VH-VL binders against Cysteine desulfuration protein SufE (sufE). Designs and how they scored, part 7

Target 1, 144 residues: Cysteine desulfuration protein SufE (sufE), of Wigglesworthia glossinidia brevipalpis (q8d2j8)
Amino acid sequence: MNKFIKKINFIKNFSSCENWEEKYLYIIELGNKLSPFPEKFRKNSNLIPGCQNDSWIYLIYENTKKIKFYGDSNSLIVKGLIAIIFILHEDLKLSEILTFDVKPYFNKLSLTNYLTPSRVQGLSSISKFIKKSARCLLIKEKIL

## First folded at step 23 (VH-VL)

Design i2 (from j5 with heavy chain G58S K59T)
Fold by ESMFold2, last read:
Structure i2 (fold): chain C 144 residues (1-144), chain A 121 residues (1-121), chain B 112 residues (1-112)
Amino acid sequence: as target 1 above (144 residues)
Amino acid sequence: EVQLVESGGGLVKPGGSLRLSCAASGFKFSYVWMHWVRQAPGKGLEWVGYIRSKVDGSTTDYAAPVKGRFTISRDDSKNTLYLQMNSLKTEDTAVYYCTREYYLSGYFDYWGQGTLVTVSS
Amino acid sequence: DIVMTQSPDSLAVSLGERATINCKSSQSVLYSYNNRNYLAWYQQKPGQPPKLLMYWASTRESGVPDRFSGSGSGAEFTLTISSLQAEDVAIYYCQQYYTTPTFGGGTKVEIK
């Protein structure tokens, strides 16, 4: 069954944290719940460019209707940020992923308000790479 | 209760070496970036460098005046930050503070009491 | 590196009166993405380490008295002590954390 927290519950839990320290620790906890990253996909083509830590994302169809997100990082905090972005994209179709904007959610949660500009740019790099991965998945289907 | 305690300061001759320690308690040391900031007698604050948290890979960066001469390291099993200072110059004379960066935010919420390093012939 | 310039170098203020300290950065420390000013203020009393007073330009650290306030945006910032008390005698430093941290030169506040 679902090993990932639902978007609604994530937003509630994150918003109920009393301070940035609690939010920070919760981010790391969420990253620890990501599915193991398959080593066969740990390739340079799946490395996120512009991320100061080595980080990987890979998207694949689990069945004809559901997209599976894999992500990993050698930084536990970046891995947690990847997990949050995955939660926000959960159950989206490819067409929805290509147009989905995470920034309103980041603003609502005040997530970026606690990070330096270079660390905020890292979040943008993750989101952009998800869109790139979605386009590559469409090419494999030969639909687009 | 967050505490940072520096030690290892003293008198050294130019060209000498010295290793400073900073004992940390009251927080998850492996989750935070740590910085060194120095203050020459009667002068202002000068950033020396940082080490990223263990969870972020423990990489370092340094201010230009100390790059190549100073090395920041951490021992997370002992909750201890280190500053190895080599090829010391008289302009390195200062009180050295260890300080904690507030969870990736960039500002420093806790400081140690400092340890004095005097570089003199 | 972003250069931080404080003024004045020192000031003497009568007990109970307003003290005003200015800080200028060589480039904007306002990040338009999140509309945050990456500026902190520290107080350093004689023989003590610096203590955090303000972050995000205008947010007081817990336990800091209400007489301390921060204002400004972009490249120009002000720390105000609305009613100076004896325990406020210290050197005050601004610090940017938009990029590699740099500090202002300090402003010494004394009782006139």
Scores: ipSAE 0.488, ipTM 0.835, lowest interface PAE 2.6, mean pLDDT 89
Fold by ESMFold2, last read:
Structure i2 (fold): chain C 144 residues (1-144), chain A 121 residues (1-121), chain B 112 residues (1-112)
Amino acid sequence: as target 1 above (144 residues)
Amino acid sequence: EVQLVESGGGLVKPGGSLRLSCAASGFKFSYVWMHWVRQAPGKGLEWVGYIRSKVDGSTTDYAAPVKGRFTISRDDSKNTLYLQMNSLKTEDTAVYYCTREYYLSGYFDYWGQGTLVTVSS
Amino acid sequence: DIVMTQSPDSLAVSLGERATINCKSSQSVLYSYNNRNYLAWYQQKPGQPPKLLMYWASTRESGVPDRFSGSGSGAEFTLTISSLQAEDVAIYYCQQYYTTPTFGGGTKVEIK
């Protein structure tokens, strides 16, 4: 995730946007920076429930014990929202991901203030799915 | 300057078809959801349907009275929104407005002037 | 669908006097997550398309005179014109955008 925007740079760039329109365009830009989603993981078990569009997330250990986040969506805006949530989870261990709360960041950045309820629910679904994915990794680690 | 210009309205018999267009300028058309709203003469506003932005996959949804008869499409290379109206009924007689949704917020910040569709024998 | 009910159907108000338009939704359009009311107001002058006046219940659109104000929360909302002017003769519509958009039936404002 070092090739991706660090949390501190994201907060700086997002906060420098003058209005919701500029933030909206920046969200799309962030989605374009996500690593390609491996096609072998593009399956129903990795689909995020509760999103208005098809979106996938997959978490995997790298050989260095770091967690790599993959995400994709058939919506460039949702892909950007996934990217923001990945940035907010920078450098977290599995145990920390399970308890991490994105809502204070959303509130501070006013990210949800201009979205309809169904679109806000989609953000919550992304966060919940990351926790599910982290729990699945913990189970695999204990089985090995 | 944002502009929305509807065209293609006219007189058509019940059971007929008509295609409306809405030319858009002054904004990034491919980034916004577009809606059709209609108004029968002397009556109120009625939502017809939407098409999601190109960046959101251009999927559509419709109000119950028109579902299965009307089709919304977009051509982002021409910045143009379309409404294909089939199996027209007299109750479809209205001024049809195209309107822009403000960046996923759900309300409509710009409206076209409208185009009249009259369905009569 | 959320049903929007406006009252009165018609208002006659003297120039310079207050006009008050009510809008009620069949369920709350307040989203507790972000504390936003998903309600907009539109003005439609004779022979013209609708024009956005208010959004989030009480926020004026750019260029809308400050004699227009919106209030209310949850399921009951009010549009107030504090000092009616001749150019304010129009039909006013409320719209919820909590779910699939629906409009109120309209309130016609005329000079008495």
Scores: ipSAE 0.463, ipTM 0.820, lowest interface PAE 2.8, mean pLDDT 89
Fold by ESMFold2, last read:
Structure i2 (fold): chain C 144 residues (1-144), chain A 121 residues (1-121), chain B 112 residues (1-112)
Amino acid sequence: as target 1 above (144 residues)
Amino acid sequence: EVQLVESGGGLVKPGGSLRLSCAASGFKFSYVWMHWVRQAPGKGLEWVGYIRSKVDGSTTDYAAPVKGRFTISRDDSKNTLYLQMNSLKTEDTAVYYCTREYYLSGYFDYWGQGTLVTVSS
Amino acid sequence: DIVMTQSPDSLAVSLGERATINCKSSQSVLYSYNNRNYLAWYQQKPGQPPKLLMYWASTRESGVPDRFSGSGSGAEFTLTISSLQAEDVAIYYCQQYYTTPTFGGGTKVEIK
């Protein structure tokens, strides 16, 4: 249950930050710890549409019912936000990803209370793209 | 302690060019968005433009009156913000302030002392 | 752009009395998603750069005295100095950061 502990460790660590500056630096740190993005998947079909910077997400099955999330951005802050959203999707199956709502977690963590409206909208775009990617995987699964 | 120091202001003729600098210290310059705000003598504050942090890709945006004439850039190895002003007009006469945005929140928590640009013949 | 309008342009107040400055935006700067008002106040003393006083409409910046308070929501905001001191002589600016930053025209506060 190491992954569940990692999710609860994230929540503890983020909540224990004294101020927004500490939370901001922690977000960047989380992004730096993402797995390297495989260059074979760095293509336009994996770009998050409408983002002001180049950001990529790719979902792939590693084994039956285990999904690996890859993410990258040319913005280290956006990369960190992607990492947080990935942590929140820890151990979810495709059907769960399709219905998962990140907003209650953002509210409990007060993550969006320090961001402009356009930056909050950017978080929504990341979440929507993950659902789109999960939908594509589900279609491939039904065809095969 | 956070410090912002502008320099490069002076007298320039209409149609001329001038480059302003802002030396930053006391914080991780590459992590924050930086803005220019100007104030004509005896007048109010007017936003000029921003440059995103190096961490966020260093892209820029500008107020309509200066688009196409002003260019904001940054040199993160020197912790320095720049404003290149071309095709200057008498309406550009102002004290120019550099200011930092508080970590993506949108408001300005530290301001420099300002540098005066006078556009006159 | 969101137009910010301040009133009055100038205000003369006796020492120890209340000063009230109004700021109105052409559009609401309240974001319903997080219930935040994207409104800041700055103080500019003679010969000095602007200094942040308030953000999120009513939160005082560190080191700002309790006599300064901000109120209002949506499109109408007030900065109040409950007991004016000599050091409070300045021009006060409101600023929205809901979208592209814009400032009010300023309110000059003087001792009567």
Scores: ipSAE 0.514, ipTM 0.833, lowest interface PAE 2.5, mean pLDDT 89
Fold by ESMFold2, fold request of step 24:
Structure i2 (fold): chain C 144 residues (1-144), chain A 121 residues (1-121), chain B 112 residues (1-112)
Amino acid sequence: as target 1 above (144 residues)
Amino acid sequence: EVQLVESGGGLVKPGGSLRLSCAASGFKFSYVWMHWVRQAPGKGLEWVGYIRSKVDGSTTDYAAPVKGRFTISRDDSKNTLYLQMNSLKTEDTAVYYCTREYYLSGYFDYWGQGTLVTVSS
Amino acid sequence: DIVMTQSPDSLAVSLGERATINCKSSQSVLYSYNNRNYLAWYQQKPGQPPKLLMYWASTRESGVPDRFSGSGSGAEFTLTISSLQAEDVAIYYCQQYYTTPTFGGGTKVEIK
């Protein structure tokens, strides 16, 4: 059982795309594969602030050792970006999520080199919200 | 092969209305943002507005001189972009180009041939 | 809005000679996060729509002859035609896409 297998496969597949158009289409494909977002968690507390599209993230323990990431957006492109960031956080425990930096991966993949400044800022907002969600989950774990 | 073909230009009186169409082919129209850019006779290029891709929610934005008078829309089932122009002024006289934005990058990689709108008494 | 200023307005150059077109933005269009300049160049031949020549300031669009090159950074940019040919007679426009798109006023290139 290889920890980080989805991350390794993502990097391989994304890097094999010939150009930005192929990468763009692959981003949308990844978003379409996200688990359905539970409607009971589609509320303002799970809404990503500063995002031009309505987007939600929710983290929950699926079992005692595994964290389930839920994400959705009314933009298929943003949903795909959420999916990428989830893949980069796969198999991380809460303490690792809190300190994880996505920027080296974005740089290595040249993800931001094709986006306008406002669109690059949107990626940062997603990453920050995951850290906020992880802090909330850690607090709930400590209380329970 | 990417093609963009504008139509619907013509002569209209000040205060009148006109609707332009842009037929798109050779790419996944629903995946790209589309823009209108105009050029008054003998003048430079002026950005008019955009509509986001269907996959990014189809919202619009406009340049100040046309805001409130012009409406951009799209019909992704027909691969067609529209510009509804109301309350036309003589200053709106121009060739109108539809153009596509290269996948969220902000620059325009393909342009139509343009359609002339003349606003005159 | 970012104001784009081109110079000269018109340029007459002998066949085979170098043509230089300048573009200045009212503020920097270099994004330090990704170190990219949000500047494109377009060529518009008489009776034709604009055609993309350059993006990211210095990257040539596919199919554009290598005599065309772009340079500059921040707020000052140059389009150079190293050896002008008859088919290069056109008006050239710069465009920033750092924010809401704006275009320069154009530079008409003619054969002397």
Scores: ipSAE 0.496, ipTM 0.834, lowest interface PAE 2.5, mean pLDDT 90
Fold by OpenDDE, fold request of step 24:
Structure i2 (fold): chain C 144 residues (1-144), chain A 121 residues (1-121), chain B 112 residues (1-112)
Amino acid sequence: as target 1 above (144 residues)
Amino acid sequence: EVQLVESGGGLVKPGGSLRLSCAASGFKFSYVWMHWVRQAPGKGLEWVGYIRSKVDGSTTDYAAPVKGRFTISRDDSKNTLYLQMNSLKTEDTAVYYCTREYYLSGYFDYWGQGTLVTVSS
Amino acid sequence: DIVMTQSPDSLAVSLGERATINCKSSQSVLYSYNNRNYLAWYQQKPGQPPKLLMYWASTRESGVPDRFSGSGSGAEFTLTISSLQAEDVAIYYCQQYYTTPTFGGGTKVEIK
């Protein structure tokens, strides 16, 4: 499972980057920290639409009410972006994911200031996919 | 210091082939998208194509006029960008620049000096 | 592809005077998500490659003199040289990178 830095520390670290290049490198670093994606989850149903590269996300809701996030992409950059999104969802309840907005954080981090529109759209697609997955889990758990 | 140095330009006949190289230094080449931009004599700048970084899939895209004839590749171990030009046409005559995209931003912050390709019968 | 149109094609300005170059895009290059204009300006002096002057429409690249400024939003942009210097003689290009990159036709700036 992913062992990322805490969200608050991530925000501090990312914000302390002097320029976009440093942020870019940090993103790549985060991508390399993604937990291995189980091959059994590499299905079309977990393929994120709208990404420039094939990307997959799968959520596991454990009995402990903990959410495990799995993500992968043919792009290490996208992997890094997935990692960021996972970090931002840290400690959220499954139900809270449905209303969680990543955009304010993206703005705070200036993450989307240098990315091309297509890449930004990819971020949005990832976020939407996570929400969709969360909704499905809530239904499955008879919470929703 | 970031440097880009093109080479391989020259005179070729229509239908001929030529391979351009761009030697990069001063930055982590493998992390950066690279582009080719050309400029016909006395004309403006025209985007030719790009190649993504290895960390972003190393895929390529090309402008319509060169698609199917030109191939962009890279050797990250040599910090070198390539442009293979086949089936050259007279309208391909231009100075060819390699340029660095600033880390997925879309704009070009460094350019090589360019290398002249002349296609003439 | 987004078509970029510059005007004028050429401009002669006296030393110390203001030079104004216009650039229009066939569609807006303003991204609503981040409110940024994906527009860059380049300077190309004779016998030299292009040099980045401005990005995000109005942000000067490092080392670019203050007399250079970019303005505009959406589909209308302007590069201004507040006080033309001899070393500013060049062709200036705008470029959009909202989608696949395209360049304007260039504006030649000369000394009157």
Scores: ipSAE 0.870, ipTM 0.943, lowest interface PAE 0.6, mean pLDDT 96

Design i2 (from j5 with heavy chain G58S K59T)
Fold by OpenDDE, fold request of step 24:
Structure i2 (fold): chain C 144 residues (1-144), chain A 121 residues (1-121), chain B 112 residues (1-112)
Amino acid sequence: as target 1 above (144 residues)
Amino acid sequence: EVQLVESGGGLVKPGGSLRLSCAASGFKFSYVWMHWVRQAPGKGLEWVGYIRSKVDGSTTDYAAPVKGRFTISRDDSKNTLYLQMNSLKTEDTAVYYCTREYYLSGYFDYWGQGTLVTVSS
Amino acid sequence: DIVMTQSPDSLAVSLGERATINCKSSQSVLYSYNNRNYLAWYQQKPGQPPKLLMYWASTRESGVPDRFSGSGSGAEFTLTISSLQAEDVAIYYCQQYYTTPTFGGGTKVEIK
């Protein structure tokens, strides 16, 4: 589905950016790498509250125990931010998503150092939405 | 080198209209939010409004005093920012600056020289 | 909107002496998530547009002399010129970008 760079390599690349402008451009690049969002998932139930732009996220839990992440937004920047969050969730078990904290990574990457509070809140909303979705899947799979 | 050059200012009567332009160069214009800030003669700086970048939805917002009268737009193919001012009032008299927001940070790292708009009977 | 108040309105300082400008916000512009103050300082010389001096309250913009420093946190901020130079004659503005941008009223710095 999403053909992102590995998390470890992403962290290295992002951290090697010389300034926020370079990071900004990289974010845009990542946004363009999001897999197409299936229109059937573009429902209000998948709309992320608290984002400045309409954004959608949908998770699919496969029989292989792998999680497929789908995301979209009317903002390419937000798409990039979604991509980053997806990368950070790479190889996590469904149950691990519930306790996964993106903030330490955001700090490590200095991702939130140059974003307005509203934009940072948007990131938080995305993370919360993913956790909520993961919980729903766990219940559906009778794990919880 | 980043450059912003405003134009279109002049004398206009109350109730009149004027369109300002801001020519940008030295950076990828389509990737940045642009703002208008004005300064009445001998007064301080006042935020007028912004337009988001294309990559961020191209939406706009305005200060209360100009909302409904002013419209901000952009032509990324021309690297140009616009401010359409309608129903002008005497209190709109000011030097109008176009400013670049530093990549979603919220602060303004580059400013044009400004263009003077005088609204007078 | 967050209201920004500067003091004093004007300041006359001798060459080589310290100039201190204060800026107060009606509410805190410190964001707890990243522990950063969304506060900028601008310098506007006569007949010129504003120029960015400081962002995040205390980070100097590139090319800004080290005699300029920003301090403060939350709702109270200070711009200091440690040794006033002739070229520092200007009006200085603080600006918050925690929410919709708002500027202080400005402080005129002159040579005594």
Scores: ipSAE 0.861, ipTM 0.940, lowest interface PAE 0.6, mean pLDDT 96
Fold by ESMFold2, fold request of step 24:
Order: structure tokens, then C-alpha cells, then sequence
Structure i2 (fold): chain C 144 residues (1-144), chain A 121 residues (1-121), chain B 112 residues (1-112)
């Protein structure tokens, strides 16, 4: 995401939407604010498995203390869902990402109350892939 | 106000082809999934298929009886949904409705008036 | 596919009396993750397209009169019209959206 949005501001803005239609449009808006996805990382190893849309996630250390999240999708709605999950993980260290549970936030936002079961599972796949990516960074740290 | 208007129904012979259109207005067409549902005369409702929104990549899925014969497409510059029907059978005789899915929720909040397709003789 | 079965096929009810329509699914449409029942009800008046009445089993669509209510959970659901009006003469369909959409066979409601 180019500009930082605090979890507090996100929760306020999302909760102030009057209906699911407004929340849906806000999800797309959030996706549009993601940083450009580096083309050198648009490869199969970064592709989220089990998603009918082509979607990519890549995590890299920006410095020794900060992890940069890149995400993209050929679906603007999936891209927005990726952005939400990134907001929920912002400012977390690697060890915190590995144990972070997004479900309490999904419940607080009532996000899954509007989606079919298969679409809820697709949302969960994004979170799972972030943990996979974090484990790969951890392995790299142990070796180095 | 949301409006959906189907057109293109008529009489066709078995084995023939027909193309239905659904003109949409009153909402951001490119943001919603669109479905076709049919109703044989005097019978119940049967789901035909969907096309995902443009923002979700416009992919399609179909009910088993129509797979390989029917193609759903959309032209977002014209806010129009299409159903191309090939290799038509007498069992395809029905009123065809276009309907929109309420923003990924799975149920259908607006329906068109329907257009009758008769496959006979 | 989830098979939806409605009963009765037809129902005659006097004006002002209660009408009850049943819908059964071949498997549960309750998703335990969000505790939602993925069931909708539609009304189709003579010569008209279907119109959404209820979703999530018991939530009325905007503009639907209070006399319509939905109940049930899992695999068994009921649509109730507490005081039948003349304009309620229609065929009523249930629909699951847990998976690929399927509809019940319909229940025709008439004035006795």
C-alpha cells in the first residue's frame, strides 16, 4: 500500500458504511491503493493456490525490522480483499505474522456475513499464503 | 432505479441457435455478477449459469444441461449481458430471465421481465 | 447439487388466515463459520418475474410487508404469511445459495 492506513481508521471507515454495497465499493478502493506489484515477482511461486482469479503475494524485508507486502490480482475485488488483510498485518514483525489470527477482525467487521462459503474460503486462502510466505522468510533468516 | 430488460426470444427449430440480450441500467454493471435463470411453461425456476463481474475477470460457469451449448458473455461498454444458445433442444423451451447477484452474496435481488424461447418443429 | 423440496405444491387459504410454506434441502445450508443459513425466498405473481422476499432465511427484503416471515435452520425452512391478502396470490420459491443455486419446485398460494 503506497500510503499507510491505520487499522483503527480502516475499521472506522468500513464500519461507517451504511450497507454491503458501500462496503463492497470501499473494498475495491482499498485495492486500488496497493503499491505496484513488481513484475519480476509475478511468477507461479507467488501465485495464491486455489483462487479462480490469478492472484499474487510477495513478502520481502524492506529493512531489518520492516516487512513489505506486495499483492495483486486480475480481480479488483480480490485485490481489495488482499489490501484489507495487508492492513490487518501492517506493523507486525515476522514472528507476529506467523501467529496472527485475522478471524477476530473478520468477525468484528461482519465481512464473512455477506459472502458465500466458497468466497469465505477464498478469503482464508490469502491469509494462509501470507503465513507460507512468512515461513519462507524465516527459513532464509535461519540459513543466513 | 435498477432495470433489467431481456430481448431476443422467439421460435427456433431443434438444433438451431439464438442469442438473448439483457440491457441493464441503474447500477454499476461492471461490478456485479449476472445470472441467467429459466422457467419452462408451467414449471419452476432452473439456474442456467453466471458470468462474473468485469472487476472479477468475467469468468463463467454453467448448469450441467447447458454446458458446452450455451455461452454467457457481457459487454460492459453497453451494460449488456448475453446468452448465446446453440444446439437447441425442445427441453430448452422456457422464459429466460436475467438476474443480478447482490454483491457476492449469492442471492438474486433484481430480475428482468423475461423473454420466451420456444424450440419446436 | 443440493436438492430443494417444497411442500405443499398448492395451498388454498382464506383471506386474513395464516399460510405456511415448507422448504427442505438435501443437505444443511447452514455455514457454521458465520452461522448463516444460505436460503432465499422469491414471490412470483401471475404474469410477473420472480421478486426477492427473504434472504439469510429470515431477513425481509426492503419493502416486503411484515406479514411475511421466514424461519428454520439447517435443512428445514418455513415461509409464513400471517394474514393472507389478495395481492399475496402467487407461487413461492425457495432457493439455496450455499453452493450452485438450486430452487424448490414452488408452492402456489390461492384464496380459498
Amino acid sequence: as target 1 above (144 residues)
Amino acid sequence: EVQLVESGGGLVKPGGSLRLSCAASGFKFSYVWMHWVRQAPGKGLEWVGYIRSKVDGSTTDYAAPVKGRFTISRDDSKNTLYLQMNSLKTEDTAVYYCTREYYLSGYFDYWGQGTLVTVSS
Amino acid sequence: DIVMTQSPDSLAVSLGERATINCKSSQSVLYSYNNRNYLAWYQQKPGQPPKLLMYWASTRESGVPDRFSGSGSGAEFTLTISSLQAEDVAIYYCQQYYTTPTFGGGTKVEIK
Scores: ipSAE 0.498, ipTM 0.833, lowest interface PAE 2.6, mean pLDDT 89

